# Designs tried in a protein design chat: miniprotein binders against q96jn8r1131to1294. Part 171

Target 1, 164 residues: q96jn8r1131to1294
Amino acid sequence: TLEFLENHGKNILLSNGNRTATRVASYNQGIVVINQPLVPQLLVQVRIDFLNRQWTSSLVLGVITCAPERLNFPASACALKRAAWLLRGRGVFHNGLKICEKFGPNLDTCPEGTILGLRLDSSGGLHLHVNGVDQGVAVPDVPQPCHALVDLYGQCEQVTIVNP
Short names: E, the ipSAE of ESMFold2; O, the ipSAE of OpenDDE; V2, 0.75 times the mean of E and O plus 0.25 times the DockQ between their complexes.

## First folded at step 16 (miniprotein)

Design ctl_t4 (at its last look DockQ between E and O 0.85; V2 from the best seeds 0.80)
Fold by ESMFold2, look of step 16:
Structure ctl_t4 (fold): chain B 164 residues (1-164), chain A 98 residues (1-98)
Amino acid sequence: as target 1 above (164 residues)
Amino acid sequence: DEKEEKIKEIILRAMELVSKGELEEALELIVEAIRLAVENKDKELLVTAIWLIAYIARRLGDPELLEKVLELAEEAYELTEDPSIKSYIARLERALEE
């Protein structure tokens, strides 16, 4: 069963059998990681439950290729400078470097109820799904194993793992 | 940093070419980005550039290119000490075994 790992950002409270993550303070310290690595045929989906429009930026979505159980997370995913491929705003980033200007939706404007999905195809391509629709390959050739990550940043105060 | 921003721009453009399937043009750009990153001592940019050139080389599938990129990745590991490069090296080695 997919759950968020108990090793998470300091401002996260897990609930609903560790399938719901809520950021309960501030604007950051909200990184959560899915408890299983991505494999072909696994679609990890989260629904945006609550947004606070006080902030202009919102959640970050992506993968890390190091073991998350032992990792000390930074305050924000954008500060990950190793082993990280992230979708943020309109762009795609590797270790903080923008490698694609625009892919999929602008995460900063996704409304409550949006379902965002990640999966790894058989050739190592990282796919984004939006409300069930495959947006294509965001990043080719991602090393395996990799682990899905969500940063409940800024506007995003709660997400829930949902089944495809 | 003017040179750092140029290297970033080249890598972004190379990724655009890869997404369009223009692998030979992307290769030319990423080779230049690697040269500049080494010269400018931009270790973090070098790691991303090595990921990309290793991917391009594996897609092109030319054994001579794979050997050259493997040597380059080994040198980049020595310079950066970034463990992610070990995974890129391993994939290049597997590609040479076909």
Scores: ipSAE 0.731, ipTM 0.892, lowest interface PAE 1.2, mean pLDDT 92
Fold by OpenDDE base, look of step 16:
Structure ctl_t4 (fold): chain B 164 residues (1-164), chain A 98 residues (1-98)
Amino acid sequence: as target 1 above (164 residues)
Amino acid sequence: DEKEEKIKEIILRAMELVSKGELEEALELIVEAIRLAVENKDKELLVTAIWLIAYIARRLGDPELLEKVLELAEEAYELTEDPSIKSYIARLERALEE
């Protein structure tokens, strides 16, 4: 079963069989990683459960290609400089470098209840899904294995892994 | 660093071209980015550039290009020791076998 790893950001509290992540303090230190690597053609989804709108930014979604169990998480995913492919706002980032300025919907403005998904296609392309709709390839040719990463940042205070 | 910013901009533009299917032009840009990254010893940018050129090369499918990019990737790995480059090398090698 899919669940968040126990290795997570300092402000994260896991519940619901480790399928729900809640950031219980501040606006950062909220990185979580899903335990199983992405299997090609299998959709992995999280639901935004709660937003605290006193902040401006929201969650970051992406994948890491390093061993997640041993990863020392920075305060935010944006600080990852290795083995990281991230979606923030409408941008796509590789190791902190913006490689796409406009992709999909603005993650900073997704309301509560939005279901965000990641899917690795057979060619290694990483797809973003929003409420079940494939937004296209965010990152082509992602190294494998890779693990889905969610940074509960800013407004985003709770997410839950949901089945497709 | 002005040179660093230039490299970043080139990579961004190259990715845009890739998304449009303009692979040949993207290739020209990314080659320049790689050159600059090596000259400036920008290891992080080099890793991204190598990822992109490897992808472009495989999409284009030209054996001579693949061989050149493979060599470039191997050199980049020696410089950066980034494990992701190993995966790119493997993919390039597979492409050459096809």
Scores: ipSAE 0.847, ipTM 0.933, lowest interface PAE 0.5, mean pLDDT 95
ESMFold2 (binder alone), look of step 16: mean pLDDT 84; pTM 0.819

Design ctl_y6 (at its last look DockQ between E and O 0.71; V2 from the best seeds 0.59)
Fold by ESMFold2, look of step 16:
Structure ctl_y6 (fold): chain B 164 residues (1-164), chain A 82 residues (1-82)
Amino acid sequence: as target 1 above (164 residues)
Amino acid sequence: SPEEIIEEIRKLIDEAIYLAMKGDKTKAVELLQKALDLVNKLGDTEFQKAIDDALKAIDKGDPSYAESILDSALELAEEKSE
């Protein structure tokens, strides 16, 4: 079963059998990682449960290609300088550098209840799903193994892993 | 001492980004200008550039990018300190 790893940002409280992550302080220190690597048949989905509108910006989604169990996570996913591919706002980032200006919807505008999914295709392409709809390939050739990552950043204070 | 100066810079940066994330751009800029004054005393050109870039990011409404830049700069400054 899919769960968030116990190694996570310091402001995260895990609940619901480690399937729900809540950021309980500030705007950052909210990185969580899914316990299984992505494989082509695996769709990792999270629902945005709670947004706090006092903050600007919202969650970041992506993958890391290094082993997550021993990582010392930075305060925010955007500070990951190696082995990271991230979707933030409308941009796609690799190791802190923007590589695509616009892909899919603006994550900063996704309301509570939005279900966001990550999946690898058979060619190593990283797909974003929004409410069950495939948005296409965000990153064409992600090295494997990789793990899905969510940063409960800014407005995003709670997400839950959900089944397809 | 350099260690005390870097700790004060860290406090200013943390508060500045916190305020920018809450939408208080004006106060965030004020705090980063104070941080820049302290960085100038260190003579750290890379850190000076990082604060300038962070100020630009905040002006454009991107405090998360400012945070990323400044986190890296603080790590480097701490490595130089003893």
Scores: ipSAE 0.492, ipTM 0.734, lowest interface PAE 1.5, mean pLDDT 90
Fold by OpenDDE base, look of step 16:
Structure ctl_y6 (fold): chain B 164 residues (1-164), chain A 82 residues (1-82)
Amino acid sequence: as target 1 above (164 residues)
Amino acid sequence: SPEEIIEEIRKLIDEAIYLAMKGDKTKAVELLQKALDLVNKLGDTEFQKAIDDALKAIDKGDPSYAESILDSALELAEEKSE
């Protein structure tokens, strides 16, 4: 069963069998990690449940290759400097550095109800799915094992893991 | 001391980003300008450039990128001061 780990950002409240994450304060401290590592052909999806428009920006989606159970989470995914591949806005970032300027839709403008997915292909390529549509390879070669990470950042205050 | 200056810079940056995330670009810019003044006291040209880039990012409505830039700059500055 896919669920968020108990080790999460300090502003996160888990519910619904740890399948729903809600950021209950400020705009940050909202990182969550999905318990099972990504394996090829497994599509992991989260739905944006609620956006708070008093903030700018929105969720960050990606993967980490360090042990998530012991990770001391920074206030935001922006501060992850190792073992991290992130999708933010339209950019792709590796350890804080932008490696792609424009990829897929702008995550900052995805409305409530949008379903975002991550999937590894057989070659280690990380794919982004948006509402079931494969947007292509965001990261061509991701080390394994890796875990899906969601940063409930800015406007994004609630997400839920959903089945394909 | 450099460590104390960096700590003050951190506080300014944290508040600036918070305000930028709330949509108060003007106040965020003002705080980052203060941070820039302190950075100039350190003589850290790389950090100075980071502040400038962050200011541009905020101006373009991308405070998250500004945060990323500034976080990296702070870490580097702290390492230099130790």
Scores: ipSAE 0.599, ipTM 0.819, lowest interface PAE 0.7, mean pLDDT 94
ESMFold2 (binder alone), look of step 16: mean pLDDT 85; pTM 0.821

Design ctl_y7 (at its last look DockQ between E and O 0.94; V2 from the best seeds 0.79)
Fold by OpenDDE base, look of step 16:
Structure ctl_y7 (fold): chain B 164 residues (1-164), chain A 82 residues (1-82)
Amino acid sequence: as target 1 above (164 residues)
Amino acid sequence: SPEEIIEEIRKLIDEAISLASKGDKTKAVELLQKALDLVNKLGDTEFQKAIDDALKAIDKGDPWSAELILDWALELAEEKSE
């Protein structure tokens, strides 16, 4: 069963059998990691449940290749400088460096109810799915094992893991 | 000491990003200007450039990019102080 790990950002409260993450304070400290590593053809999806528009920016979606159980989470995913591939806005970042300027829809403008998914293909390519639509390869070759990461940042206050 | 100055800069940056995230660009800029003053004490031109770039990011409504830029700058500054 897919669920968020107990090791998470300080402002996160887990519920629904750890399938729902809610950031209960401020705009940051909202990183969560999904328990099972991504394997080829497994689609992992989260739904944006609530947006708080007093904040700017929105969630960051990505993967990490370090052990998530022992990770000391920074206040924001932007501080992950190793073993991290992140999707923010329309950009793709690797270890804090932008490697793609325009990819897929702008995550900052995704409304509540949007379902975002990550999937590895047989070649190690990381795909972004938006409402069930494959947006293509965001990262061409991701080391395995890797875990899906969601940073409930800015407007994004709640997400829930949903089944395909 | 440089370490103490860097820590103060960190505090200013954290607060600035928080304000920027709330849409208060004016106060965010004010705090980053204070941070810039401290950076000048360090004589760190690279950090100074980072502050300038972060200010531009905040101006265009992108606090996340500002945070990213400043996080790198802080790390580099800490390394230089060791």
Scores: ipSAE 0.722, ipTM 0.890, lowest interface PAE 0.7, mean pLDDT 95
Fold by ESMFold2, look of step 16:
Structure ctl_y7 (fold): chain B 164 residues (1-164), chain A 82 residues (1-82)
Amino acid sequence: as target 1 above (164 residues)
Amino acid sequence: SPEEIIEEIRKLIDEAISLASKGDKTKAVELLQKALDLVNKLGDTEFQKAIDDALKAIDKGDPWSAELILDWALELAEEKSE
C-alpha cells in the first residue's frame, strides 16, 4: 500500500496510516515522499485536502532519483539541485532550473478536492494527471528508480494519498 | 568574516520569504534591502542581481520563485567564500 515515508520535512505530521500528510507549522519544511518508486503501471495520486489562502504560493509536485529514506530534505523543494524534477505553478524544473514555462494547469489555482497524479510511461516520461485527466508528458526520460514527492508549501497544508 | 555575513544574509532572506509568502510585501522588501546592503559589502555582483530579481518576483506575487533565485545566489556566495 502506498504511504508517505517517515523521513519527511520537519513540519509534517503523518496520519491516516501514513496516507495523510499535514503541515502543522509555518509555510515550509513540508516535503513528503511516496514510499514506492514509480513504475509504468503505477499511478500515484494525492488529494488536496486543506488550503490556507493567506499564503501566496502553493504545493510542488515532482520526483527524485536519489534514495529517499535517509535523505536530508531542505526546507523547500526549490533547493533540490540534484536528481530532482519539479512541477510548480505551470513551470517544470530540473535541478532548480526551469525547463518549461507552461505545462498543464496552474497548480497554484487548484482548489481543495483536486486529485493530482504522477506516473511514468513506458519511455520514462513523467505524466501529470489532474482529476483523472492526463495532462501529457511533463518530463521526458526520467531515470529509474524514482520516487514521487510533494512539497506542502505555502497554501497547501494537507494532502492524502488516494487510490486511482 | 564573509561566512558570518553570508549567514546573516541567509537569515534575512528566510524571514523575507516568510513575510512575502504571508502577503507582507512591504516588510519582505525592507528585509531584502537590508540583505542587499550586506551583499554590497561582499562585492558580489551576481548576488546583487539576484536580490533585484527576487524583489521583482515578490512584486509579481511569486515568493517561491524569489526563494529559488536567492537559494542559487546563496550557494554561489558560499562557494566563493571557500
Scores: ipSAE 0.763, ipTM 0.885, lowest interface PAE 0.9, mean pLDDT 92
ESMFold2 (binder alone), look of step 16: mean pLDDT 82; pTM 0.780

Design kr1 (at its last look DockQ between E and O 0.93; V2 from the best seeds 0.90)
Fold by OpenDDE base, look of step 16:
Structure kr1 (fold): chain B 164 residues (1-164), chain A 96 residues (1-96)
Amino acid sequence: as target 1 above (164 residues)
Amino acid sequence: DEKERKIEEIIYRAFELSDEGELEEALELIVEAIRLAVENKDEELLVWAIYIIANIAQALGDPELLEKVLELAEEAYERTDDPEIKWLIEYLEKDK
């Protein structure tokens, strides 16, 4: 069963069998990691449940290639020192390095109800899915094992893991 | 570790500035962070700082700076054997 790990950002409250993450304070400290590592053909999806429009930025989605249970989470995913591949806005980042300027839809403008998915293909490419539509390879040759990460940042105050 | 925390803060601030388009100021900070990381023999923060300066150099479109970053990365790789640095080297070489 897919669920968020108990090791999470300080402002996160887990519910619904750890399948729902809610940021209950401020605009940051909202990182969560999904328990099962991504394996080829496994589609992991989260739904944006609630947005707070007072902020301009929204959730960050990606993967980490380090052990998530021992990770000391920074206030935002952008401050992850290593082993991070992140989708923010329309950009793709690796450890703070922008490796793609424009990819897929702008995550900062996705409305409530949007379902975002991550999937590894057989060649190790990380795909982004938006409402069931494959947006293509965001990151080729992602090191494995890796875990899906969601940073409930800015506007994004709640997400829920949903089945395909 | 207070020194480590300070260096981390500088690196992150450099990233924030670069994200905001303040590339020159970001560059000044990240260079300082690199110096401090080297002096403190902090390999983890050095690797992160190298990624950030690579990002800044890329945003600046400065080929000379990118070359210097590559050299720095190669030197760091020789010392640390960090696969993250190896990836960066390959990335930088590919984009030449």
Scores: ipSAE 0.906, ipTM 0.958, lowest interface PAE 0.4, mean pLDDT 95
Fold by ESMFold2, look of step 16:
Structure kr1 (fold): chain B 164 residues (1-164), chain A 96 residues (1-96)
Amino acid sequence: as target 1 above (164 residues)
Amino acid sequence: DEKERKIEEIIYRAFELSDEGELEEALELIVEAIRLAVENKDEELLVWAIYIIANIAQALGDPELLEKVLELAEEAYERTDDPEIKWLIEYLEKDK
C-alpha cells in the first residue's frame, strides 16, 4: 500500500496510516516522499485537503532519483541540489533550472479537492494527472528508480494519498 | 563547513532572486558563489551553481553568458564525470 515515507520534512505530521501529511508549522519544511518508487503501472495520487490562501505560492510536486530513506531534506524542494525534477506553479524545474515555462495547470491556484497524480510511461516519461486527466509528459526519460515527492509549501497544509 | 553553508545559502538566494525576476542581482550572487565554490574545491556546490547560472543565463536570453556557462560546465564535467553536468550540457546544446 502507498504511504508517505517516515523520513520527511521537519514540520510534517503523518496520520491516517501514513497516507495523510499535514504541515503543522511555518510555511516550509514540508517535504514528503512516497514509500516506493514509480514504475510504469503505478499511478501515485494525492488530494489537496487544506489550503491557507494567505500565502501566495503552493505545493511543489515531482520526483527525486536518489534514495529517500536517509536523505536530509532541505527546507524547500527548490533547494534540492541534484536528482530532482519538480513541477512548481506552471513551470518544470530540474535542480533549479527551469526547463519548461508552462506545463499543465498553475499549481499555485489548484483548489482544495484537486487530485494530482504522477506516473511514468513506458519510455520513462513523467506524466502529471489532474483530477484523473492525463496532462501529458512533463519530463521525458526520467532516470529510474525515481520517487514521487510532494512539498507542502506555502498555501498547502495537508494532502492525502488516494487510490486511482 | 561554515564556508560550505555560506556558499549554499548564496546559491539558493540567487535562485530566489532569479525566480522573482531580479536577474542582475541573481547573476552577481551566483558568480560570487561559483568563485567561492571553486576556491573551496566544492564540486557538488559548483555543479548546483552551474545549474543556477544556466537558469539565469536562459532567463536573460544572453548568448554570450550561455556560451561561458557551457564552457564552465564542460570543464567541470572533465574533472568530475558527473552525469548531472552531462545532462545539463546536452540540454543547453539542444536549446541553442
Scores: ipSAE 0.871, ipTM 0.939, lowest interface PAE 0.5, mean pLDDT 93
ESMFold2 (binder alone), look of step 16: mean pLDDT 79; pTM 0.745

Design kr10 (at its last look DockQ between E and O 0.94; V2 from the best seeds 0.89)
Fold by ESMFold2, look of step 16:
Structure kr10 (fold): chain B 164 residues (1-164), chain A 96 residues (1-96)
Amino acid sequence: as target 1 above (164 residues)
Amino acid sequence: DEKERKIEEIIYRAFELSDEGELEEALELIVEAIRLAVENKDEELLIWAIYIIANIAQALGDPELLEKVLELAEEAYERTDDPEIKWLIEYLEQDK
């Protein structure tokens, strides 16, 4: 069963059997991680439930390649110092280095109801899905094991894990 | 550690400034963070700072700075054998 891990950002409240994450304060401290590593057969999907248009930027999506159960999460995913591969806006980042300027749609403009998915292909490539449509390989050859991460940043106040 | 927390804050602020297009200010901050990380012998923060200055150097389009970043990364790899800095070296050598 896919759930958000109990170790999460401090502004997160988990509900719905730990399948829904809500940021209950501020604009940050909203990192959540899926409780199972990605494997090629696993498609992890989250639905954007609520956006607060007060903020300009929105969620960050990606993976970490270190063990998440005891990790001290920073206020924002972009402050992860190591082992992080992130999709933000249209950019792809590794530990704060932009490695791709334009990949997929702009995450800052995804509306409520958007379903975002992550999966590994057989070569270790990280794929983004948007509303069921594969956007291609965001990150080639991600080290394994890796763990799906969502940062409920800025506009994004709630996401829910949904089944494919 | 108070010094570690300060260095970390400077590195992240440099990232934010570079993300906002304030490249000169970002560069000034990250150079300071690198100096402090070296002085404090904090290899993990130094490696992250090297990632951030690499990002800034790419945004500036400054090949001389990228060469200096590569040298710094290679020296850090010699001391640490850290796979994160090895990945960065390989990335920078391809993207010359």
Scores: ipSAE 0.872, ipTM 0.939, lowest interface PAE 0.4, mean pLDDT 93
Fold by OpenDDE base, look of step 16:
Structure kr10 (fold): chain B 164 residues (1-164), chain A 96 residues (1-96)
Amino acid sequence: as target 1 above (164 residues)
Amino acid sequence: DEKERKIEEIIYRAFELSDEGELEEALELIVEAIRLAVENKDEELLIWAIYIIANIAQALGDPELLEKVLELAEEAYERTDDPEIKWLIEYLEQDK
């Protein structure tokens, strides 16, 4: 069963069998990691449940290649020192380096109800799915094992893991 | 570790500034962070700082700076054998 790990950002409360993450304070400290590592053909999806429009930015989606149980989460995924591949807005970032300027839809403008998915292909490429539509390869060769990460940042205050 | 925390804060601030388009100020900060990381022999923060300065150099479109970043990365790789530095080297070389 896909769940969020108990090791999470300070402002996160988990519910619904750890399948729902809610940021209950401020605009940050909202990082969560999904328990099972990504393997080829496994589609991991989260639904944006609630947006607070007082903020401008929204969730960050990506993967980490370090052990998530031991990770000390920074206030924002953008401050991860290493082992991070992140989708923010329309950009793709690796440890703070922008490796793609425009990819897929702008995550900052995805409405409530949007279902975002991550999937590794057989070649190690990380795909983004939006409402079931494959947006293509965001990262061509992701080190494995890796875990899906969601940063409930800015507008995004609640997400839920959903099955395909 | 207070020194480590300070360096981390500088690195992150440099990233924020670069994200905001304040590339010159970002560059000044990240150079300082690199210096401090080297002095403190903090390889992890050095590697992170190298990623950030690579991002800044890329945004500036400065080939000379990118070359210096590559040299710095190669030196770091010789010392650490860190696969993420290796990745950065390969990335930078591909974009030449």
Scores: ipSAE 0.878, ipTM 0.949, lowest interface PAE 0.5, mean pLDDT 95
ESMFold2 (binder alone), look of step 16: mean pLDDT 80; pTM 0.769

Design kr2 (at its last fold request DockQ between E and O 0.94; V2 from the best seeds 0.91)
Fold by ESMFold2, fold request of step 17:
Structure kr2 (fold): chain B 164 residues (1-164), chain A 96 residues (1-96)
Amino acid sequence: as target 1 above (164 residues)
Amino acid sequence: DEKERKIEEIIYRAFELSDEGELEEALELIVEAIRLAVENKDEELLIWAIYIIANIAQQLGDPELLEKVLELAEEAYERTDDPEIKWLIEYLEKDK
C-alpha cells in the first residue's frame, strides 16, 4: 500500500495511515517521499487538500534516484544537491539546473482538489498526470530505481495519496 | 562542518537569486561559492555549484561563460568520475 515514508521534512505531520501529509509550520521543511519506488504501470497520485494562497510559490513534485529512508532532507527540494528531478511551477529542474522552461500546467496555480500523478513509462520517461490527464514526458530517461517526492512548499499545506 | 554549511548556503542563495531574475548578483555569489568549494576541497559541493552556475549561464545566454562552465565540469569529472557531472557535461554538449 502506498504511504509516505516516516523519514520526511521536519515540519510534516503524517496522518490517515501515513497517506496524508500536512505541513504544520513555516513555509518549508515539507519534503515527503512515497514508500515504494516508481515502476512501470504504477501511477502515484496525490490530491492537493489545503492551500494558503498568501504564499507565492506552491508544491514541488518529482523524483529522487537515491535511497530515501535515511536521507537528511534539506529545507526545500530545490536544495537537493544530487539525484533530483523536480517539477516546479512550469519548469523541470535537475539538481538546480532548469532543463525545461515550460512543461505541463503551472503548479503554483493548481487549486485545491487537483490530483497530481507521477509514473514511469517503459523507456524510463517520467510522466506528469493532472486530474487524470497525461501531460507527457517531463524527463526522458530517469535512472532507476527512483522515488516519488512531494515538497509541501509555500502555498501547499496538505496532500493526500489517492488511488488512480 | 561550518565551512561546508556556509558554502552550501551560498550556493542555494545563488540559485534563489537566479530564480528571481537577479542574474548578475547570482553569478557573483556562485563564483565565490565555487572558489570556496575548491579551497575547501569539497567535490560534492563543487559539482552542485557547477550545476548552479550552468543554470545562471544558460539564463544569461553567454556562450563564453558556458564554455568556461563546461571546462570546470570536465575538470571535475577527471578528478571524480562522478556520474552527476558526466550527465551535466553531456547536457551542455547537446548543441554540439
Scores: ipSAE 0.878, ipTM 0.942, lowest interface PAE 0.5, mean pLDDT 93
Fold by OpenDDE base, look of step 16:
Structure kr2 (fold): chain B 164 residues (1-164), chain A 96 residues (1-96)
Amino acid sequence: as target 1 above (164 residues)
Amino acid sequence: DEKERKIEEIIYRAFELSDEGELEEALELIVEAIRLAVENKDEELLIWAIYIIANIAQQLGDPELLEKVLELAEEAYERTDDPEIKWLIEYLEKDK
């Protein structure tokens, strides 16, 4: 069963069998990681449950290629030093380096109810799914194993893991 | 630990500034972070800083700076054999 790990950002409260993550304070410190590593053909999806439009930015979605269980999470995914491949806005970032300027929809403008998915293909390409639609390869040749990461940042205050 | 935290903060601030379009200020900060990382022999932070300066260099569109970043990355790779740096080298070479 897909769940969020107990090791998470300081402002996160897990519920619903650790399938729901809620940021209960501030605008940051909201990183969560899904327990099972991504394997080819496994689609991992989260639904945006609640947005607080007080803020401008929204969630960051991506993967980490380091062990998540003991990772010391920074306040924002953007501050991950290494082993991070992130989708923010329309950009794709690797350890702070923008490797793609325009990819898929703008995550900052995704409404509540949007289902975001990550999937590795047989070639190691990381795909983004939006409401069931494959947006293409966001990151080619992602190192494995890797874990899906969600940063409940800014507007995004709650997400839930959903099955395909 | 305090020095490490300071360097981390500078690196992240440099990233934020670059994200805001303040590239010159970002560059100044990241260069300082690199110096500090080297002085402290902190390879992890150095590698991160190299990624950030690469990002800044890309935004600036400065081929000379990009070349310097590549050289810095190659030197770091020789010392650390870190796959993250290897990836960066390959990325930078591909974008030439």
Scores: ipSAE 0.914, ipTM 0.962, lowest interface PAE 0.4, mean pLDDT 95
ESMFold2, look of step 16: ipSAE 0.865; ipTM 0.937
ESMFold2 (binder alone), look of step 16: mean pLDDT 80; pTM 0.773
ESMFold2, fold request of step 17: ipSAE 0.867, 0.860; ipTM 0.941, 0.938
ESMFold2 (binder alone), fold request of step 17: mean pLDDT 81, 81, 81; pTM 0.786, 0.784, 0.780
OpenDDE base, fold request of step 17: ipSAE 0.914, 0.914, 0.914; ipTM 0.962, 0.962, 0.962

